# Ledger of designs, part 25: VHH binders against q6mzz7r34to333

Target 1, 300 residues: q6mzz7r34to333
Amino acid sequence: TFKDETFPAADSSIGQKLLQEKRLSNVIWKRPQDLPGGPPHFILDDISRFDIQQGGAADCWFLAALGSLTQNPQYRQKILMVQSFSHQYAGIFRFRFWQCGQWVEVVIDDRLPVQGDKCLFVRPRHQNQEFWPCLLEKAYAKLLGSYSDLHYGFLEDALVDLTGGVITNIHLHSSPVDLVKAVKTATKAGSLITCATPSGPTDTAQAMENGLVSLHAYTVTGAEQIQYRRGWEEIISLWNPWGWGEAEWRGRWSDGSQEWEETCDPRKSQLHKKREDGEFWMSCQDFQQKFIAMFICSEI
Below, E stands for the ipSAE of ESMFold2; O stands for the ipSAE of OpenDDE; V2 stands for 0.75 times the mean of E and O plus 0.25 times the DockQ between their complexes.

## First folded at step 5 (VHH)

Design t1 (framework vhh_h_nbbcii10_fgla; at its last look DockQ between E and O 0.01; V2 from the best seeds 0.00; counts 0 for: pae E 9.4 > 2, unsure alone 63.0 < 65, placed apart)
Fold by ESMFold2, look of step 5:
Structure t1 (fold): chain B 300 residues (1-300), chain A 126 residues (1-126)
Amino acid sequence: as target 1 above (300 residues)
Amino acid sequence: QVQLVESGGGLVQPGGSLRLSCAASGFTFSDYRSYALGWFRQAPGQGLEAVAAISGSGGRTYYADSVKGRFTISRDNSKNTLYLQMNSLRAEDTAVYYCAAHPGYGSYYTSLYDYWGQGTLVTVSS
């Protein structure tokens, strides 16, 4: 099986910032077939943002962009190609990223950094042994230099690296925005849509009292006008790449909120699926108050 | 500033029990219930090892294989306190034990735990 000499299964591929500053130790490298949980799959079912669970790199900026990509099948073939752990498998995987005006291929072996039998970075979710997110994260780490280079990057960079597209940056505190129209228009166009919270009191991501995370990136997954009492309210749905519900919004339109009990909108069962998966709704008014920016990435 | 303070360490004989506590304070813009909490340990001459972790609600737990069935992690969100009940202690459990907090995901990733206690020594010796 293939061993990548340019991004080896060694500490140099992790990078010194994570090893030295974040107390990483006892890292070993294993191929997915050598991990517990049964035979590995590259893609077990269709790709989904719910296949992704952020791990030990602070790369929510990349994973939020990736979450949006999973909603747009036009990028699946470009980036993930057709690969498996069975057909012509040799421990080698390839991905494409947009770099300097062209799509470049990044080749990796499938040795993943682990502590014990657990993936150190992105890991398979729900025990489905689905490894496309882990391998894509490794390929992006190789592109940037190391896993340490994934630590606290920029959403705009990830969006361009995944699409080659053009970024529209909407500053939510300084401009009035028809959010429902913007999100629906971008979604119909196949654009990637993400957003970010401002920094909190520190320079690291922190869960806030309202359930949002500071200095953090989210995927925008939808927006709707919903019937409420005698009128209408605008709501927006977001996905947290942390991938679970204990760090979800706790205000209006959150899971379990009074607003879902009071709405008579016939779509509420489609819109409100109470799951611990990192996805939640909030009012567009709260969104514009609590978030600093929304990024729309459109292919030319 | 978020602060974590461990207590309850000490000397215990093999087969004995010990309960560690970790008191948390200093949440200004953060909700303690949103933090995943963990116990980590470092034996002399060894690297840091994840021992146990618990989700913000307390509904999900992780245990290292070396402690599973012997240790129990729990949290009391009304008191902002994390516990580790250690039963059937062995000499290899001797280590400095650290409490750590992380904003909401990953139960075993040391790199994502931004807040750490000063540690409490547990010695298992006859």
Scores: ipSAE 0.011, ipTM 0.405, lowest interface PAE 9.4, mean pLDDT 83
Fold by OpenDDE, look of step 5:
Structure t1 (fold): chain B 300 residues (1-300), chain A 126 residues (1-126)
Amino acid sequence: as target 1 above (300 residues)
Amino acid sequence: QVQLVESGGGLVQPGGSLRLSCAASGFTFSDYRSYALGWFRQAPGQGLEAVAAISGSGGRTYYADSVKGRFTISRDNSKNTLYLQMNSLRAEDTAVYYCAAHPGYGSYYTSLYDYWGQGTLVTVSS
């Protein structure tokens, strides 16, 4: 099986800063087939943002972009290509990123750093069987130098690295913006969309009482004008890369909010997904207040 | 707590060079807790413009198109200081230059930064 000597299964690939900060000890590197949970799959069923679960790296900026990427089949194929743990498996995986005006290939082996039987960083979903997010994150770590280099980064950087596109940033507190129109237009064009919450008092990413996470990046997955009582309300859908079982918005139009009971919009059943999967709706008004910026990356 | 203090501004002729410094306190550049750092500028009567940014690790730099090839952003972790080397200065570079820091993810184009200096004036004039 392939071993990547340029990004070895060693502390150097993790980075000393991260090792020290998290006091990581007894880190071992295992291939997916050596992890519990059954046979590994690169992609199980289909690529979905819900396959992503942020781990030990503060790389929400990247994972949010990745979450958005999953909605674009063209970019997905460009980056992930066709790979497998079965056919012609050799413990080698390849990914492509946009760098310096061209697509570059990053080659990795499939050894992942673990503590016990748990991955240190992005964790595979579906009973520890789907590994495309883990491997892609590793590839991106290699591109940047180490897993430590995933710890915070530029939101725009992730978007461009995944698409080679052009960034439009919308500062939500600067000027009025038609969010529904902007999001719908971007989505239709196949653009990636992320957004960011401002920092809180601690300058760390923390779950807030309203269910949002401060100093955190989210994926914008959609926006709609929805009937509400005798009028209309504008709502926006976001996804938290923390993934399944993590905190979601708890305000208006949240999964369990009263607003969904009060709407007679025929699209209610389609839009309202009461799941603990990191995805939620909120009013555009609340979004503008609770978030600081939205980023749209469009193909050139 | 966090404080940024710019210095190095002044009057310079077109084509000249200037080096701005930003002394940071309240956090350390070498910490794992990476701060995104950036330079912004505001010309008279204009809005705030992003000039350059550097990632927390220092491995990636970004530049506005208007300054690309002329300006260089760098950091000295030992001195906890951010720099902006400005070469081939033009009249349109005249502005108050601000140093900024963000305690998490960065944004090159937005005013997402939480901490700002008071700014240093750069005047490019014959």
Scores: ipSAE 0.518, ipTM 0.801, lowest interface PAE 1.1, mean pLDDT 92
ESMFold2 (binder alone), look of step 5: mean pLDDT 80; pTM 0.826

Design t2 (framework vhh_h_nbbcii10_fgla; at its last look DockQ between E and O 0.36; V2 from the best seeds 0.00; counts 0 for: pae E 3.2 > 2)
Fold by OpenDDE, look of step 7:
Structure t2 (fold): chain B 300 residues (1-300), chain A 126 residues (1-126)
Amino acid sequence: as target 1 above (300 residues)
Amino acid sequence: QVQLVESGGGLVQPGGSLRLSCAASGFTFSDYRSYTLGWFRQAPGQGLEAVAAISGSGGRTYYADSVKGRFTISRDNSKNTLYLQMNSLRAEDTAVYYCAAHPGYGSYYTELYDYWGQGTLVTVSS
């Protein structure tokens, strides 16, 4: 099986920053087939943002972009290509990123750093043994230099690295924006959309009382005008790369909010999904107040 | 009590060089938050613009198109200091230069930076 000596199964590939922060010692590197849970899969059925669960790296800026990428078949195919743990498996995986005006191939082996048979960083969701997110994150770590280099990168860079596109930055506090129109237009065009919360009092990414995470990046997955009482409201859908079991919005239009019970919009069943998967709706008004900026990456 | 203090500004002729420094206190660059650091500038009558930024790990950098190839941002975590090497200075580089820090993800947006210095004036004139 292939071993990548340029990104070895060693502490240097993780980086001293992460090692110190997490007090990691004796990190073990294992291939997916050596992990418990059954046979590994690169992609199971299809790729989804719900396959992603952020791990030990503070790489929400990348994972949010990745979550958005999953909605674009053209880009995700370009980046992930066709690979497998079964057909012609050799422990080698390839990914593409946009760098310096061109697509660059990054080759990795499938050894992942683990502790107690758990991946240190991005993990397969619900033990589905789907490893495309883990391997892609590793490839991006290699591109940047180490897993430590995934910490607190640039939101814009993640989007460009995955698409080669152009960034439109929207300041949510400076000017009124028709968010619904902007998001719908971007989505229709196949653009990637992320957004960011401001820092909180602790200067760390922390779940707040309202269910949002401070100093964090989210994926914008959609926006709609919805009927509510005798009028209309504008709502926006976000995905937290923390994934299920972590934090979701708890205010208006959240999964368990009274707004969904009160609305007579015929699209209610389509839009309202009561899932613990990191995705939620909120009003555009609340979004503009609680978030700082939205980033749209469009094709050139 | 976080504080950023810029230094190194002054008068320089076109084509000249300056090195700006930003000394941070009240927090450490190398702590678990891996602060993103940036330089911004405001020219007379103009708005605040991003000049350069560097990620917490130092592995990623950003430069405004106007300064690419001329300016270099770097950080020394051991000294808790941010630097901006400015070469081939032009009249249009005249501005107050600000150092800023963000305890997380990076961005080119000024609004995402939480801590700011008082600025240092750079004047490029013959």
Scores: ipSAE 0.525, ipTM 0.799, lowest interface PAE 0.9, mean pLDDT 92
Fold by ESMFold2, look of step 5:
Structure t2 (fold): chain B 300 residues (1-300), chain A 126 residues (1-126)
Amino acid sequence: as target 1 above (300 residues)
Amino acid sequence: QVQLVESGGGLVQPGGSLRLSCAASGFTFSDYRSYTLGWFRQAPGQGLEAVAAISGSGGRTYYADSVKGRFTISRDNSKNTLYLQMNSLRAEDTAVYYCAAHPGYGSYYTELYDYWGQGTLVTVSS
C-alpha cells in the first residue's frame, strides 16, 4: 500500500505547536481499515455537513467552509472526486484545492494519527465508519504544511481554497443588513456562507453559557421569515463544525424552545429538526448581536 | 478601549529596510493573543490596502502579493507589540502605514477591523 514520503506518518506532519499545546503522547498512525469497527467507507451515504466532526485542530474556519460546500454538488465533486476503500484501493487518496489561480491535486496516504484507536483530528461519524472528512482534513494539512498549520487559520483562505471564488465580507456590528434576503440570495446562487463569533474571555474557542462558541466559525445553512403569533420573525440557521453531541444555542428559536412550540407556520416540521447534530436556529436579531462577521463566497 | 500606536516610519532609500512597531493597550476581557492584527497602507491618492495580517496564537500570516517575500509580520504577545519588517523597499511602498486589530476569528479584510492606529509615514525616495 502507498506510503507518502512527502507527508509521512510522523510527528513532523502533526507539527510541534499541536504536539506541545495538546501534550500529545502515544500517537500512532493507522489506516482506517486497521481501526476498530466495521469496514471503512470513503462516502457511506450522500455527502452532508453532518458527516463532519471537528477534532483536535482548531480548524473550524476550514470545516465551516466545508460544511457549506457540501451543499454545492459541483465543488463537492471537484474536491472529493470518486474514491473508495474497495475499488482499486492502494491506500492512496487525492483531493483538489484552488491555489494561485488553478486547481491543484494533493495526494495523501490514508494513515491517520490516532491515540487509543481514536482519531486525533476530524473524527469519523460514530455509527457510519465514514472517512472522507478525516482524509480531506489530512490533505489540507499537507497543503498547508502540517496539522499545526490548520490551527486558527483565516476564514477567507478556506473559502477561496475550496472554490476559487470571490468573498463578500459583512461586519455584522457596523452596518444594517437584510440577513434573510442576503442568505436566500446567496443560497440560490450556490454561494458558500460562513460566519464567526467574536473573541471571548480567553484566547481559545470556548463554549459559552448561551451555547455559542467564542472565537469560532459556523456554517450559515438558511434563513427564513417565519410566522409567529400575529406577525413574522426573521430566523437564521447555523451549523457548528464541532458536530454531533456538542452544545448548541440555548436562546430564542433554539431546539425545543417555546418559540417552536408556539409557531403555527406550516413549514415548522421542515425547519425544526430536533437533532443534536450541531445545527440550530436563532433569531436574526440575536445573530447580529452575538456574531461579528458573515462571509459569502461566490463564483466569479 | 483598545489603542494602537505605530512607530518606526521615516525616509529610506530604495532597496533599504525599515521596521515598524505597533504598541497596543486597553484590552480588558479579550486576550490580546485572540485578536487578529494587521498592517494596512494608503498611498497618496489611493485607497486602503491590506499589507499583512497575523492571526492570534496560531501565528498564521497573510501577505499581499505586492509585498510577499519582502515584508515579514510578527507579534510579541508578551509586549503587546506588532511588527512589520520591510526589506528591499521600493518607491511604490511609500504610504502611511496603519496598525489595526480585529476582535474576532481570523480575517485580513479591512472592513472587519475595528481598531486602528493613527498611522506612520514611510517614504521611499532617492
Scores: ipSAE 0.451, ipTM 0.768, lowest interface PAE 2.9, mean pLDDT 86
ESMFold2 (binder alone), look of step 5: mean pLDDT 82; pTM 0.843
OpenDDE, look of step 5: ipSAE 0.017; ipTM 0.418
ESMFold2, look of step 7: ipSAE 0.433; ipTM 0.762
ESMFold2 (binder alone), look of step 7: mean pLDDT 82; pTM 0.843

Design t3 (framework vhh_h_nbbcii10_fgla; at its last look DockQ between E and O 0.46; V2 from the best seeds 0.00; counts 0 for: pae E 10.1 > 2)
Fold by OpenDDE, look of step 5:
Structure t3 (fold): chain B 300 residues (1-300), chain A 126 residues (1-126)
Amino acid sequence: as target 1 above (300 residues)
Amino acid sequence: QVQLVESGGGLVQPGGSLRLSCAASGFTFSDWRSYALGWFRQAPGQGLEAVAAISGSGGRTYYADSVKGRFTISRDNSKNTLYLQMNSLRAEDTAVYYCAAHPGYGTYYTSLYDYWGQGTLVTVSS
């Protein structure tokens, strides 16, 4: 079975900064088949943003971009290729990233750092059976130098590293923007769309009372003009890479909000999902107030 | 109107130190604190290179590998000023240094910064 000596199963691959900050001890490295749960899969059924659950690294900037990537089959295929734990399995996985004007291949083994039986970083979903997010995160960590190098970063870097595209930065407080149009246009073009909340009183991501997380990156998954009472409102859909059971917006147009009960829009059943999966709607107005910027990464 | 003005550049010998300042005007106190700030440099015949960045609160810093361990970025939000302490300077550090402001996380991509200074020349030569 393949062992990557250039990114070994050692503390150096995690990085001293993160080890100290998180007070990590007794870290061991295990292959997916050695973790509890069913047989491991690289991709189980299909790739989805909901397969991603942020772990110990503050790499929301990467995971938000990754979440957006899952909606683009071309980029997704470019990065993940076709791999498995079954056919031709040798404990080796390959990923591609855009670096310095070209796609570069990053090779890793599938040993993952764990504490006990829990992955330290991105956690595999589906009862510890789907590992493409964990392995891709590891590959990106290797590209950057260590898992510590994932611990905070620039959202734009992740977007470009995943696509080789061009970034458009939409400042939400500087000028009026037709968000619905922008999001729809970008989505149609296959662009990656992310956004970020401003920092709070601390320089760490913190859950706020409104359900949002400060200093945090989200994926923009859609935007719509929706009928509301006798008029129209513009709403935007976001996904939190914290994943299932974590923080979601609690204001207007949130999953449990009254607005959904008051709308007679025929698309209600399609748009309104009551799930604790990290995805939620909010008004564009609230979005503009609570977020600092939206980033669109488009293919050149 | 928002303005960024760099200062502190000059001639220094290899191994020497220099401290750059970037004075910002036109920002409200709240606005200034919400902006990530960065230093960029452009050497003769080269493109713009990201040098360092700092978050709005100043609690998070990032450095290019070429300057890591030698340069320190800091900010004084009470003075609307950004600093770059440059130690152990090398000839390859010779460049015009620019400060720039970006809302949110910051970035290494120059096109995403909203405001730029006029630059200050740093020459490292024996």
Scores: ipSAE 0.016, ipTM 0.406, lowest interface PAE 6.8, mean pLDDT 91
Fold by ESMFold2, look of step 5:
Structure t3 (fold): chain B 300 residues (1-300), chain A 126 residues (1-126)
Amino acid sequence: as target 1 above (300 residues)
Amino acid sequence: QVQLVESGGGLVQPGGSLRLSCAASGFTFSDWRSYALGWFRQAPGQGLEAVAAISGSGGRTYYADSVKGRFTISRDNSKNTLYLQMNSLRAEDTAVYYCAAHPGYGTYYTSLYDYWGQGTLVTVSS
């Protein structure tokens, strides 16, 4: 099977920043078939943001952009290509990223860094042994130099590296924006949509009492007007790359909130799917208050 | 109340060094950390050019290709201060240098910066 000499299964591929900061020891590299949990899959069902669970690198900026990308099927062919652990398998996987005006192919072997029998960084979803997110993260780490180079990056870089598109940046506190219109227009155009929270009281991403994470990037997954009491309210849906359950945002329109019980909107069952997958709704008013920026990345 | 004030500019010979500082006031510790910070410059008769940027935590930096390896951006969040260490200065580095603050993750574009300093002149000549 293939062994990548330019991004080897060694500490150099992890990088000193993460090794030191996280005090990583006993890091072993294994191919997915050597991990417990049954036969590995590259893609098991449809590609979905819910296949992603952030691990030990603070790379929410990349994973949030990736979450948005999974909603656009044209990127399956461009970035993930057709690959498997069975057909023509040789321990080699390929991905494409946009670099300096061109699509660049990044080739990796499928040895993933583990501690014990668990992936150290992005993890497969517990129930499906699906490895495309782990392998794509490794390919991006190789492109940037190491897993340490994923630690606290820039969201604009991820958006461009995944699409080659142009970015519209919106400061949520200083510019009036019709969020529902902006999100629906960008979604129809196939654009990637992400957003970010400001820093909190610490230098690291931290879950806050309201359930949001400080210094953190989220995928914007939808926006709607919804009937509520005798009027209308605007709501926005977000996905957290940490992959938490329904208790992430605890405010209005969160999973399990009374707003969902009280709405008579005929689309209620379509919009509110209570799952432990990191996706939640919040009011657009709360979104504009709690988030600092939204990024829309469009082709051309 | 929010103010950004640059200092440390001046005249220097080619190959020399300068350290620019940007002091911020009107921010709390948490508010300052919510902003990515950048240095921009404008040479006479030219547009504004991004020089370097740093994330709110200081964990990630960006440098223009023209300054990579010569300039170092840093921040001290306890003092609300941004720095630019400029080494191996060249005549083409002559410009007015501005510090700026931009909300959230990421930073390349001047249109995203909410707060700007008045600028400090750096002149590199023999």
Scores: ipSAE 0.000, ipTM 0.383, lowest interface PAE 10.1, mean pLDDT 82
ESMFold2 (binder alone), look of step 5: mean pLDDT 82; pTM 0.841

Design t4 (framework vhh_ozoralizumab_d1; at its last look DockQ between E and O 0.01; V2 from the best seeds 0.00; counts 0 for: pae E 13.9 > 2, placed apart)
Fold by ESMFold2, look of step 5:
Structure t4 (fold): chain B 300 residues (1-300), chain A 123 residues (1-123)
Amino acid sequence: as target 1 above (300 residues)
Amino acid sequence: EVQLVESGGGLVQPGGSLRLSCAASGFTFRSYAMYWVRQAPGKGLEWVSAISGSGGRTYYPDSVKGRFTISRDNAKNTLYLQMNSLRPEDTAVYYCAAHPGYGSYYTSLYDYRGQGTLVTVSS
């Protein structure tokens, strides 16, 4: 099977920053077919953001952009192409990124760094054994130089690298914004929509008491006006690339909150999913207070 | 034109054995990983085994590990599932499945399965 001489299954591909900072031990490189679990798949069901779970690299900026990209069929087809662990498999995978005004193909082998038989970085969905997010992350690491080069990047860079599009930065504290209109308009246009929290007390991302993560990027997945008591409220949905089983917003309109119990909006069951899968709703008022920016990436 | 035809289901007492077969046509069988999935009454699909195109690698969830054995005969384009030590909770419709090609991002692996064969485990 293919072995990539330019991004080998070795410490150089991880990079010294992560090796030393995390004091990694028991790291080995395996192809997906050599991992425990079910058979490997590139894509099992339809592509979705819920296939993604952030691992040991601090690359939420890339994964949040990727989460939004899963909603755009043209971009996801361009980047992921048609590949398989079954038909014509030779241990080689290809991805495309926008670089310097053109789409650049990045080729990798499918040897992934693992620890304790689990992927060290992005993790495949446990029950489905889907590997497209792990392999795409590896390809982006190769493009940037190493997995260490994914550590704390910029959301705008990821959005451009995935689309070649134009970024609109909405500063949530300095510009009037009709959030529901902006999100619905951008969604209908096929634009990618992401947002970011400000830094906290440290220069690293950390979970806060309200359930948000500081210095962190999220995918914007929707916005709605919802019936509540005698009137209407505006809410926005976000996805945390940390994935399932992780902290999420605990304020108004959070999963299991009183607002969801009290609303009589007929769309309630479509909007509110009772899972800790990283996706949650919050009021637009809280969003504007807690977040610093929203980025919309649009086609020219 | 991909065709998958399961057979070998039936009524079996607890502790018994059953061998399922799946005849495949319309694609280069040896190039594809093959799967068995099952659906118990009122429940969703659950995968129960998989095998690589060459037959060199097999996969099982904990619920069937040690009791079920997947195999394939690439000369006959046939997939098998040997089911031993059957339990009442193994009662389900069993399907074989393939990913028939390079594929489309809109196509689920489970969309390329046969009509199924019923396995009932009861006294």
Scores: ipSAE 0.000, ipTM 0.278, lowest interface PAE 13.9, mean pLDDT 81
Fold by OpenDDE, look of step 5:
Structure t4 (fold): chain B 300 residues (1-300), chain A 123 residues (1-123)
Amino acid sequence: as target 1 above (300 residues)
Amino acid sequence: EVQLVESGGGLVQPGGSLRLSCAASGFTFRSYAMYWVRQAPGKGLEWVSAISGSGGRTYYPDSVKGRFTISRDNAKNTLYLQMNSLRPEDTAVYYCAAHPGYGSYYTSLYDYRGQGTLVTVSS
């Protein structure tokens, strides 16, 4: 079975910053097949943002971009290629990233750092059976130098690394923006869309009472004009790479909000999904107030 | 309109000190991490200091650590850089820049950047 000596199963691959911050000692590295939960799969059913669950690294900037990437089949294929734990499995995986004007291949082994039986970083979903996010994160860590190099970063970097595209920054507090139009246009073009919350009372990512996380990156998954009472409202859909329900918006148009009960929009059943999966709707007005910027990465 | 206006640059002898200021307007200053970046002649843009939105965290590269101090006054929408023990290699145009910031500051991409102020360190 392949062992990557350039990114070994050692503390050096994690990096001192994370080791110290998380007080990690005696980290164990395991291959997916050695983890509980059943046979490992690279991709189970299909690639989805919901396959991603942020772990111990503060790499929301990367994971949000990755979440957005899952909506673009071309980029997905470019980065993930076709790989498997079954066919000609040798414990080796390959990924591509955009670097210095070209796609570069990053090769890794599938050993993942764990504490007990839990991955330290991105956590595999589907009962620990789907590993493409974990492996891709590892590959990106290798590209950057270590997992510690994932610990904080910039959405723009991730977006470009994943696409080779160009970034458009929309500053939500500087000028009026037609968000619905912008999101729809970008989505139609296959662009990646992310956004960010400003710093909160602390200078760390922190869950707030309204369900949002401060200093945090989200994926923009859609925007719509929706009927509400006798008028229209604009709403935007976001996904938190934390990937679980307690980190969702709790205000207007949230999953449990009254607005969904009051709307007679025929698309209600399509748009309103009560899931604890990190995805939620909110008004564009609230979005503009609670978020600081939206980043759109478009293909050149 | 977003504006970042740097001031305080000038000529200083090696070992001297300067204090740069950046007046910000047109955006929610408190919400952004602020940076000082510099560009020396013939070199690329490099960050020399960063501060979180609240000012609770500051960051410095090794090249300026112990010599430069970044601070901000959110009430005045102003960013500061105290530069001590200046060296000839510190000669550059210094820019104030803004970014939402996520704890990593090795980037040339900023949401906003001023016109810069020239700092020359020479005997």
Scores: ipSAE 0.027, ipTM 0.377, lowest interface PAE 4.8, mean pLDDT 90
ESMFold2 (binder alone), look of step 5: mean pLDDT 80; pTM 0.817

